# Designs tried in a protein design chat: miniprotein binders against q5jf28. Part 24

Target 1, 318 residues: q5jf28
Amino acid sequence: MERERLIKTVEAILRGAGYRVARLDLKGSCFDLVASRLFLLLFIKATVNIDTITEEQAEDLKRLAKFFKASPLIVGLRSKSGELEEGVVYERFGIYALRPETLYDALLNNELPAVFAERGGLYVRINGELLRELREKHGYSVNELAQLLGVSRKSLLNYERGEQAVSLDVAIQLEEIFDEALAEPIDILRAKVEADLNVKPETPLEREVFERLKKLGLGLVKVKKAPFNAISTEDDIRLLTGIDERKTRSTIKRAEMVAEVGRIVNSGGVFILEKTKAEVVSEVPLIPKESLEEVKDADELIELIDKLKKEIKEKLFS
Key: E = the ipSAE of ESMFold2; O = the ipSAE of OpenDDE; V2 = 0.75 times the mean of E and O plus 0.25 times the DockQ between their complexes.

## First folded at step 13 (miniprotein)

Design m3 (at its last look DockQ between E and O 0.84; V2 from the best seeds 0.78)
Fold by ESMFold2, look of step 13:
Formats: structure tokens, sequence, C-alpha cells
Structure m3 (fold): chain B 318 residues (1-318), chain A 102 residues (1-102)
């Protein structure tokens, strides 16, 4: 109930800010929403308690964000310590986490957050060069300003060099002293993350399918916690690739989600099954793994995919 | 008593869910008009109400752990504030619709 409200609220914020959005209905997924606008792409995990995200989910979220050059986000309401504070950026597994109010302010009020949570409290990065200029303009030595703020001389030098964030209370004192905004915003919309994209297949079927796709010239980025098993890629080709032994209701729902995600990330989709008759679900072909032996390279695979989509569309509307 | 407190908490949660459903209905109606600038104030009121409802849910959880009467009072205040925001949003949205139809 609360989680559903959270996801719907985040979706509404994104759509209100002009984003095209796809929402997943898949428990255990590394993301619940993917959204795009112009050059911005966001993968969002919505969770009431941000400490419930697993390391495996977080690593996959970072893999998707790295591959698609997107910003990953966790949107939540609480941590194990209590409520998250509005306007404060938290971090879990190297991913920014924040309240929906903070996302609302960033997207609909153009007000990026500046305060982040760290061991020991709340902190702000400040414009160190401007701090130095203001100190000198007001006639303070480094020692004099450090004494006024109750910080060490070394800390003040580090603030001016941009090497250390200030506590929130010091940031407030600086604003009162200089009557000038010094806080630097956190760009949650363009966060860069590092991720290991070399994940091994989870099953013998995946291993077999990956090897066949590699023979066609496709690179593979495996994910564990998404409606697809991998991203198959070569030059400008990108395929959200699902793998199952046979078509089930779960397979159909995953294919529907792959279609929606694909529209947002400008990627095609395909499911490769151990046993199936070739068909199309929501513009996503489901093909038997033997079809991979019938094509010479990635271009022919795309031609097969396009042919199947065209034939099914013509049959439905003839 | 813990039994009476739990009933009050369930009432808070049920009312919050009812208001949340109304909020999403109003927000969808507002966005359907297709003019973000025209509905900016309406959307602001709706989102503020939704954010208050998230806080009501948090207070309900804390009430189950602590049983503090001040938390109950605070939750009821936030719920009333959310109701006022929703009513104002509804009135403004109806005024906008009338202007567009004319």
Amino acid sequence: as target 1 above (318 residues)
Amino acid sequence: SEEELEKKIEELEMKAEELAEEIFKLLEEAYRLGNPELIEKVAELIYRAMFLLFRVEYLAEELRKKGDPELLKKAEELLREAEKLIEEARKRLEEIKKRLEK
C-alpha cells in the first residue's frame, strides 16, 4: 500500500516534469521505474525503507545505469534509523537515495539538493574559491575566520581548496556571516557510477544462448534482477534479451515489461526460449534458441526480429 | 489500551489511503488538461497533501512501537491539513476547467 503509493507518486512527479516513463510490476527487480527526457535517463528503485535494497539489486541498478549512461536513484521514506529528511541526499551502495519531496523539488521546482548525510551528521560542499574571496573581501585571515567558525585552520584551508565539505551548521554560519549562497548542489540527475559489467551467466541455458549470441558478434551485459537476463549489443544494436526454458505467464509479463522499458531506453527486445514456436508478445519476439543458428550475424538477427514483428502485425490487422 | 490504539491506527491508515486515492484522481484530472503552467498551483497542493500522507504513515508505525498520544494527535493534525489541501486543489481545478470550457 505505502510502497504502491510511493511508486505512483514518483511516476507522477516524473511525468509532470515531462519525462517519458515505464513502470515495472516485478518484485525483486533492481528498478521500478525508468524515465527519459531529452538527454536525461533515470533508473529508479522505489523502496519505503532504503536499507532493504540488496547488494545484488544495487549492483544491477548500477550496471544498467553505467551501460545506458543513466543516473540511478533510490527513492524512499525511511532508513533503519528513522525517516529520511527532506532535502538530504543519502547513499547506499554508491547510489544516491532521497525522499520523493527531494525529487519533486529537483524536477518540478528546479531546486537540486545540497545537503548530504555522512558519518557523524549532515554536510554541504561549498564553493571554496568564493569562500576565499569573501573571506579576503571582509578582511578575515584564515585563522580569524577559523576561530569565528570554531573549526581548525587546516579545515578552513581544506574548505577553500574544495577538499572538504562543511558541516551543515558551519554552512549556515557562513551564510549568516557573508550573506551569500556558498552551497554547491548535488546533481542527482547526472550521477556517474562505476559497475563491473562482466557478470557470468546464471544457468546452462543462459551460457549456451550467450555463446550463440557472441558468435553472431554481439556483446553481452548480464543482469540478474530485471525483466530481461542481459543486454545484447553490437555497434548501434541494443536488445533487451530475455531467456527462458518455455513460455509461461511470467515470460509474457516480462516481455511486456521489456517492450515498455525498450521504448524509454531506445532498445529492442527479444526472448530466446529453449522450447517455443516463434511468436511476438507486445512487439517483443519470442524465438526458439535454434533460430540463432539460422542467422549469420547480428544484422540478420535484427532482420529476423523485424520480420517476425511485421508478420504478426499483418496477421492481426489483415 | 493497545487494542483501542490499534483501532485508531487502522482508522488513520484507512483515511490516508482514501485521501491518497482522491489525490491521484485529482492529479490525473489536472495533467489531462495538458498545460503544466496552468495547473502548477493545483499540482503543488496535491503533492504537498501526498507528502503529508507519507508522514502520517510513518507516525502510525511509530504509534505501534511507542503508543505516544502526541504522535496520534500529530498524525490527526497532518491528516486534517491534507484534507484542506485536497479541497483547495479541487476548487482550483474546477475553476480552471470552467475557464477552459468558456
Scores: ipSAE 0.758, ipTM 0.911, lowest interface PAE 1.0, mean pLDDT 90
Fold by OpenDDE base, look of step 13:
Structure m3 (fold): chain B 318 residues (1-318), chain A 102 residues (1-102)
Amino acid sequence: as target 1 above (318 residues)
Amino acid sequence: SEEELEKKIEELEMKAEELAEEIFKLLEEAYRLGNPELIEKVAELIYRAMFLLFRVEYLAEELRKKGDPELLKKAEELLREAEKLIEEARKRLEEIKKRLEK
C-alpha cells in the first residue's frame, strides 16, 4: 500500500508541475515513472526504502538517463538509517535520492535543495568566491573567520576554493554572519550520470537479434530492468526494442508499457519475437525475427513498423 | 499490552489509508476544476496532508519496532493535523464549486 501511494503522490507532483508522465507497473523495473516537460526528462524510481534499489537497477537507471540525456532520481521516504529529511539530497549508486516533499519544492515551488547527506552528516556546497568576497568585505582574515567558525585555516581556504563541502552547521553560521545565502543549490532535475552503454546481450536470441540489428546499421544499448530489452538507435531513430521467444501476457503488458514510455521519450517501440505472426499491440508492432532479414537498413525497418501500424488502424476503423 | 499496541498501530495505519484515499479524490477533483490559481492553494494543502501521512506510517512502523508510547502520541498528532488540512482543502474546493456554479 505505502509504495503505491508513494508512486501516486510522485505522479501527481509531476503532473501538477506540468509534466507528461508515464507510469510503469513492472515489478523489478529500474524506473516506475518517466516524465517530460520541455527539455527536462526524468526517470524516477519510487521506493519507500531507498536502500532497496539494487546495483543492477541503478546501473540501468543511469544507462537510460545517460542515453536519453535525462536525470535519474530515486524518490523515497526512509533508508536503513531512518527517515529521509525534507530538503536533503541523498545518494545511492551515484543517483540522487530524495523525499517527495523535496521533489515537490523543486518542481512546484522552484526551490532546489542545497543540503546533501554524506557519511552520516549534512553538508552544503558554498559559493567559495562569494565567501571570500564577503570575508574580505567584512575585514576578516582567514584565521579570524576560521576561528569564529571553529574550523581550521585549511578548511576555510578549501571552502573559498570550492574544494570542500561545508557542514550544515558551519553553513548556517556563515549565512548568519554575512546575512547572505551562500549554499549552492543541487540541480536534481539535470543530474549528470556516468553509465556503461556497452552491455552485452544475455540470451542466444538477444545475440542473434542484436547481430541482425547491427547489420541494419543500428547501435544497441542493452537494458535489463525495463519493459524493453534494448534501445536500438541510428541518428534520429530510437526504438525501444523488446525481444521474446513467443507472445505471452508479459509480452503484451510490456508492449503497452513501451508504447507509454515511447510517447514520453519520443521513441518508437518494437518487439522482435523468435516465433510470431506480425501483429500490433498498443501501437507497438510484434514482428518475427525473420522480418529483419527482409529489410536492408534501419529506414526500411522503420517503414515496416509504420506500415504495420497503419494496416492495423485501417482494420480497426473498417 | 503488546496486543493493545498492535491494535493501535493497525488503527493508525487504517486511518492513514482512509485519509490517503480521500486525499487522492480531492486531488482529482481539484484538477478537474481546472483553475490553476485555485488548484495551487488547494493542492498544497492536499500534498502537505499526504506528506504527514507518510510520516504517520513511518512512526507506526517505528512504534511496532520500539514500542515507544511517545511515537504513538506523535502519530496521532500528525493524523489530526492531516485531517485538518484535508478538511480545509475540502471546504476550499466546495467554495470554488459554488463560485463556478454562479
Scores: ipSAE 0.771, ipTM 0.914, lowest interface PAE 0.6, mean pLDDT 91
ESMFold2 (binder alone), look of step 13: mean pLDDT 79; pTM 0.759

Design m4 (at its last look DockQ between E and O 0.91; V2 from the best seeds 0.80)
Fold by ESMFold2, look of step 13:
Structure m4 (fold): chain B 318 residues (1-318), chain A 102 residues (1-102)
Amino acid sequence: as target 1 above (318 residues)
Amino acid sequence: SPEELEKKIEELERKAEELAEEIFRLLEEAYRLGNPELIERVAYLIYRAMFLLFRVEYLAEELRKKGDEELLKKAEELLREAEKLIEEARKRLEEIKKRLEK
């Protein structure tokens, strides 16, 4: 299908550009791909129609991006109004959205996009100070250049002050007049997003587990649309933390995804269950919630996790 | 006729899926050579074909809504272009592999 091909295409672009990539197979997740290279980190939601991302998914995507200091991206092919254009950046819920061709150009051709879509058309941010310098060097008054471009004097002043983007047509005219690059690229690889990191636990079990983790000195960042329920943190410690009542096939699959994501974001993983015996899935421990009473702080929790992983390896090789 | 148009749309989609499978096979083979500069042109052709197939899928969807002969002709042209790009990529990849042997 078209969506599966899109995800595979995006994965191929990322790997071709030297990124380490984890691909998720989790319906309803806020991201489908996470990728890293040289401290760059991307969380990507791949959707054929970019208008199908939900507000909950978008907010969680922004939470992950803000927490991990990553750039969130939506990669898609069309919107409710038609096909997305190559080289144009769209925006949904404060997240950049773009075609795979645009991602390809950014990552494999080192050509960041500069054109963005807004109500009324396509626009470009320009270097306003350079525009002023070029106008003065070429002997144009503000009125003269505004008249030449077919814009108001007020608009031209706003362009020079960096207070207003120009239409794509005006950007092309400016390049023709001054023979200089004025367009400012959009850094889709280092986008900064705003997110509220405070989300309440969804279940009584989550509340109980969060309280126990807080007693160990860990902070919690709750997410709703990921293979894990929260990120447990203290200083350099980061744990992708899953919470279930019992081990199911879904639990196992989520633990496998947590392991893969964890390798990309350099974080450990753990699942805390109400009913289970201790075990390890793909280097992610599944432990009963009572195990949290056996440790006194975050360091001891890490030691417990490491001990369980070591014991399982020794058992397999004995 | 609606039945004849749907058959043509299904053939477009079938061919696009067949080509997409070939695209991923070729791309994997190219990356296995482990020489990014050597395969740069091959990869470009493959990605270009991949992007054309997304457009073919979009046009197929529009054809079901509008039934426009011009849209059908455009979709068929894009599919043929994608096929040509894939064949060129395959040829170039084989030439690279021969050069690397001796």
Scores: ipSAE 0.754, ipTM 0.912, lowest interface PAE 1.0, mean pLDDT 90
Fold by OpenDDE base, look of step 13:
Structure m4 (fold): chain B 318 residues (1-318), chain A 102 residues (1-102)
Amino acid sequence: as target 1 above (318 residues)
Amino acid sequence: SPEELEKKIEELERKAEELAEEIFRLLEEAYRLGNPELIERVAYLIYRAMFLLFRVEYLAEELRKKGDEELLKKAEELLREAEKLIEEARKRLEEIKKRLEK
């Protein structure tokens, strides 16, 4: 109940902010929502407790975000330590985690959070140059201001260099002393993450399909916790690629999800099966793996995909 | 008693769910009307109410774990605040509808 309400709330916030949104109904997926507006792309995992995200989910979420030049986000309500605070950025596996309130403020009020949680405390990054300028302008020595704040001289010098985050209490005191905003906002909408894009295929069929797609010139990014098994790419070509032994109810559902995600991330979809007749599900072709032997390159594969989509549209309207 | 406490928790959870369903109906209606001013004026109240319901549900879960009656009182307070916000949102929505029908 609570998770569903959380996802619906996050979806509504994104839509209210003018994002195009696709929602996934896939248990164990590394993301539940993908959202696009102009040049911003978000992959969002929605979870009541942010500590329930697995490392494998986080790595796939970062991998998708890195590949698509998107920001990964975790939206949640609580952690193992208690309720998440509004306006506070948390982190799990190098991914920002925040409450739906904080997302609301960022998207609808254009108010980015500045406070982050680390090691059970709240901290802020301060504009260190501005802090120095203000200190000098007000005639404080480093020692005098450090004493006034109850911090070490070394800590204050590290703040002025931007080398150390400031405790929230000290940040508030600085802003009160100088009557100026010193807190640096955290751009949760443009989060840069690192990920390994060189994940190996897990099954014999995935290995076979990957080797065929590589022979067509396609680069491959394996994803484990998504409705697709890989992203196939060459230049401007991007295919959300499912790989299955046979058509199942799961294949159909994942193909539907791939179609929805594909519309948001401007990518085609294809499912490559060990055993199938060529068909299309929700504008996503299901092709036998043998079809990869009939095409010479990635462009011919795209032509095959487009032909299959057209033939089915013609049959539905004839 | 523990049984009386669980009944009160279940009532909080039930009321929170009923209010959440109403919130989503109001949101869908606000979006269907497609009026930016409506969205701005009403959606804020609706989202704030939804956020309060998440806190109510958290407090209900903590209450189930700890048995602290102060958590119950706080949950009931937040629930009443959410109800007020929803009612205000509903009134504003109806006022706007009446203006659009004229």
Scores: ipSAE 0.763, ipTM 0.909, lowest interface PAE 0.7, mean pLDDT 91
ESMFold2 (binder alone), look of step 13: mean pLDDT 78; pTM 0.752

Design m5 (at its last look DockQ between E and O 0.91; V2 from the best seeds 0.81)
Fold by OpenDDE base, look of step 13:
Structure m5 (fold): chain B 318 residues (1-318), chain A 102 residues (1-102)
Amino acid sequence: as target 1 above (318 residues)
Amino acid sequence: SPEELEKKIEELERKAEELAEEIFKLLEEAYRLGNPELIEKVAELIYRAIFLLFRVEYLAEELREKGDPELLKKAEELLREAEKLIEEARKRLEEIKKRLEK
């Protein structure tokens, strides 16, 4: 199936580029892949049609990206308007969207895209200072060059100031006139996004757990469309936090995913349940909410988590 | 006929899936050989083939919606190009294996 092939392709590209990759098999997740290489971290939503991403998914994807200082990406093949073009950056909800070919070129050929789609046209940002220097060097007035390009004097002055993007056709004409690359590459690997990190808990249990974790000194970032319910944080402590009423097959599967994601984003995992015995699933502790009353601060919570992980390793190798 | 067209579309989709399964096996095999320089050239062919298959699948869907016979010809052309790339990748991979066994 096309979606599965798309995810496998994106995973292969990332691995081929030397990224450590975790894949999520979670329907409705805001990301399908997380990838890390050196100082680059990527959260990727892979979808055949980029217009199928929901605003809620996009907001969570941006929230994760902002929190982890990562770049969010949508990788897809088409939109409502047709096939996505290679080398073109699209946008959905403030997230860059691109074809797997464009990702391949960026990661394996070190070729960042310069063309972006806006309002049904193709545009580039150009080095406006370089454009001015080249114009002056070739002896063109602003009026002469604007006339040659078929643009207004005002548009050309806005290009030279970097205040206006240039149509792809005008950019090609500029590069042909000056025999020099003017298009500025779009750093899709270091995209900065805005997100609201202050999302309220949705359930009574989430509210109870959040209030207890706050009393331990932890800051909470609620996430809706992930295998975890929140990120708990204090200084260098980061916990991918699941919250469930009881242990289910879904809890186990999400804990496994949290372990995989946690390895990529250098973060621990924990599940806090209303009703459970303390256990560990794929190195992720499942603890009863009452265990939060036994610890005084975030450090004691980490010690509890580490103790539980150790006790289970000892039981598996004994 | 519409029925003959749907059969041709289903055949394109089936062939694209079969080739994709082969491509991923070749890619996994290339990565297992662990030689970066040799992997790069084989991987490039494999990725180009995968990208062609995405275009084949898009054209097959567009063909189902529009019924334009020119889309069928283009899809069949791209499919043949993908088959050639896969065959080249396979041959190169086998040559690499034979060199590593010596």
Scores: ipSAE 0.761, ipTM 0.910, lowest interface PAE 0.7, mean pLDDT 91
Fold by ESMFold2, look of step 13:
Structure m5 (fold): chain B 318 residues (1-318), chain A 102 residues (1-102)
Amino acid sequence: as target 1 above (318 residues)
Amino acid sequence: SPEELEKKIEELERKAEELAEEIFKLLEEAYRLGNPELIEKVAELIYRAIFLLFRVEYLAEELREKGDPELLKKAEELLREAEKLIEEARKRLEEIKKRLEK
């Protein structure tokens, strides 16, 4: 119930901040929410204990974020060490993790966090150029200011060069001494992450479908922990692509989720099945893999998809 | 005595769950007014209550592990504060609705 409440809270914060939101109900998924507003796109994994996120989930979350130029986020309540602190950014697998209070402040109070957790405690990155200017303006030598702060001269030089974060205690002392905001906020809404987009097919059916899609001129970004198996892409074409042997209850639920995600990330959806009649679920076509042999390129695949969607609309309104 | 403590924890969790359901209903009602400026304080009170309930759940887990009576008192204090916040939020939302009816 705690996880469900967490997801509902995050969804409410996002919607209250004007985001369009798609919420997933897929066990083991690399994300639970995707949200967009203006030029911002967020993929969010919500989990009570942030240490339960697997490397596989994290890598897929980063793959989606990199492909869509989105910011990945983990929203949680505790780690193996205890409660997460409000206003503190944690990191797992290169993804920022934080409490819902911290997300609330960022989105509804326009107050980005500045404190992050690392081995040894809490830290802040500061504007090193401004620190140097303030030190010189107040007549402190590097050695004099280092002595006041209780840090080494080398550390102070690193602070001024932007090469090292300061402890939270030092950050507080600096702002008391100079009466200036030196802390650099952490832009959790525009985080850049690195990800390896080269993931191999998981099954023979996936391999077969990927090869046919490549022959049509589509590139593929494979993911393992999402309602779709890959993103099929060429130029401005983007298809959240699912693959199953046949239509099941799970297939239908995944197609519904693909439709919702697609609206947020401005992408189409398609499911390619080994055995099926062509049909449409929530604006997402389900087509047999043989249909890929009946089109010659990506443009014809899009035409097939659009034609199927149009045919179902005409049926509904006839 | 351990059985009596578990009953108190279960009652705490029951009250928190009931309040959480009320909280999300109130939040939805506030957002339906469609004016973020009008409901800003109401929403703030509601979110503060939500965040307190997350703390109550954590304390309940710690209480089962450690059995410290001070943790129970702290959890009950936080729950009472959440209830107070929601009562204030409800009153403010009622006032806003009456103003809009006119």
Scores: ipSAE 0.785, ipTM 0.923, lowest interface PAE 0.9, mean pLDDT 90
ESMFold2 (binder alone), look of step 13: mean pLDDT 79; pTM 0.757

Design m6 (at its last look DockQ between E and O 0.37; V2 from the best seeds 0.00; counts 0 for: pae O 2.7 > 1.5, other shape alone 3.795 > 2.5)
Fold by ESMFold2, look of step 13:
Structure m6 (fold): chain B 318 residues (1-318), chain A 102 residues (1-102)
Amino acid sequence: as target 1 above (318 residues)
Amino acid sequence: SPEELEKKIEELERKAEELAEEIFKLLEEAYRLGNPELIEKIAELIYRAMFLLFRVEYLAEELRKKGDPELLKKAEELLREAEKLIEEIRKRLEEIKKRLEK
């Protein structure tokens, strides 16, 4: 109930800030919400305890974010150590994690956080060029300022070069000494992440389908923790691609989620099944794997998909 | 007693759930009304109430672990604050509804 309330609260914050939002209802997914506004795209995992996100979920969230040029986020309330602090950015598996209050401030009050948590305490990155300018204006040598702050000369040089964050205490001392804002905000809306996009198929059917899609000229980005199995791509083509042996209730639910996600990320969807009659669920075609043998390349696959969607749409409205 | 404490914790959680459901209803009502300036203040109060309820549930969890009367007092205080915000939200929404009716 607490998690569902958290997801609804995050969705409300996003919609209140003008984002278009798709919400997933899929246990174990690497994300619960995807949202877009203008040129910003966010993939969000909402979890009460941020330490429960698994490495597999985190890696897939990063894969999606990297592929779609989106910012991944974890929104949560606590960790193993206790309650998360408002205004503080945490990190799990290279993904920013924060409270809904911090997200609210960023999106609805235009107040990005600046404080982040690491082993050993709270830290702030500062404008190193400005620090150097202020130090020189006040007549401090590097050694003099380092001694005043209780840090090494090497650390102070690293601060000025932008190579090291300062402790929160040092950041406060610097702003007291120089009477200027030195803290650099953390842009949680445009986070850069690294991800290994080379993931092996999970089943023999998945492997067979991937090999056929590759022969059609499509690239594949495999994910494990999403309503789809991969993203199939060529040039401007993007297909959220599901793979099942048969149409089941789960298949239908995932196709509906793929349709919603696809609207937010401007991508098509398709499910490729071991055995089925061609049909469409919520604008997402379900086709038998043999249909991949009937097309010569990615363009013909798209034509087949579009033809199926058009035929089904005409039948529903004729 | 442990049984008495658990009953109090369950009452905190039950009340928080009831308030949370009302909060989402009020948010839906606020966005239907269409006066941006009045909606901004109502929305602020709504989000403040939402955040307080998360704090109440955290305190309930800690109260089960520690049994500290000060945690119970703080949780009850936060619940009362959320109730006050909800009543203010309701009053503001009724004022807006009256204006639009006319």
Scores: ipSAE 0.605, ipTM 0.863, lowest interface PAE 1.8, mean pLDDT 89
Fold by OpenDDE base, look of step 13:
Structure m6 (fold): chain B 318 residues (1-318), chain A 102 residues (1-102)
Amino acid sequence: as target 1 above (318 residues)
Amino acid sequence: SPEELEKKIEELERKAEELAEEIFKLLEEAYRLGNPELIEKIAELIYRAMFLLFRVEYLAEELRKKGDPELLKKAEELLREAEKLIEEIRKRLEEIKKRLEK
């Protein structure tokens, strides 16, 4: 399958599950899709080979996910080791990776995967307390059950404590012995990830803009692999912030993407340029950096953004 | 022959692509109709069809690797199922259009 078709398939899955979806056509972006339904927000990187994601992309994907309280996902078909299996969760850089089929089952069948791949084997997390209860109920000693499963006494005790994942083969044997589901599902839709939100600006212009936005009371989260350069935030205010020296075709395309993403993540967009006239592209204001000197706080910046959007709507309908 | 097998694989991939493009047109049409409840009902069918086509492509790739004739039969079966779903989607969209025009 080609990458484009993979993205389209994942988009169809998300839309079929009732998600609002924005698609990004940005080469090297840390995500290709953002999707929202009710309280669930997903940032998805779609790649045929999951081993093509870079650490920098993964860190930005986790950063976005952490900031927006979203789940990051990698959707792919293969790894360096071979094809991805259906119903199996893989991991790259602390991000769950799975096939489109696995995402389907999770979103439309409400079937969360329980199997995960580690070090070339398949494993399951089990309810260790339930395992202990079932063992005791059936009259097995730890030694007897460990021997029956072909595992060490130590391994079985670690299973009962939830300290060790069980091999898929042993999990199947346990479910057959007890006639009960022991596998704990992996909530791929509510994955919690850690990320550093304190990334420094990379350019002199970004530093200048960041210093000015901080003086307005805004917190800043730098992002490298997105259509925006940062997220500016104060309380309920969220601005997907682009920073460019000049208006280019890239600026326009990124502003369009920021508008689409902004609708999904309930955030405004702004581009701050070193040299521009104030204009609006796809409901995203392009403002000169000097405009940040004319405003006192974040609320006045939002008022400026809203004013610019209104003035352009009036010009388009006049 | 390996050459005949590759031609059959290419035909499966081509048909799957043509049907995928059709499904996306139907999806765009459903979105233009602007009814969320309608979109939801059609989206399920569209999704099922897309999933079938995805499986066809996967089977085509596996067929290229393994040369197993049973994979070809299964891919052709799934393709026929996808065609039936697409036809159902078309009929439902046309019925809805006729209701919105009245």
Scores: ipSAE 0.077, ipTM 0.525, lowest interface PAE 2.7, mean pLDDT 87
ESMFold2 (binder alone), look of step 13: mean pLDDT 72; pTM 0.617

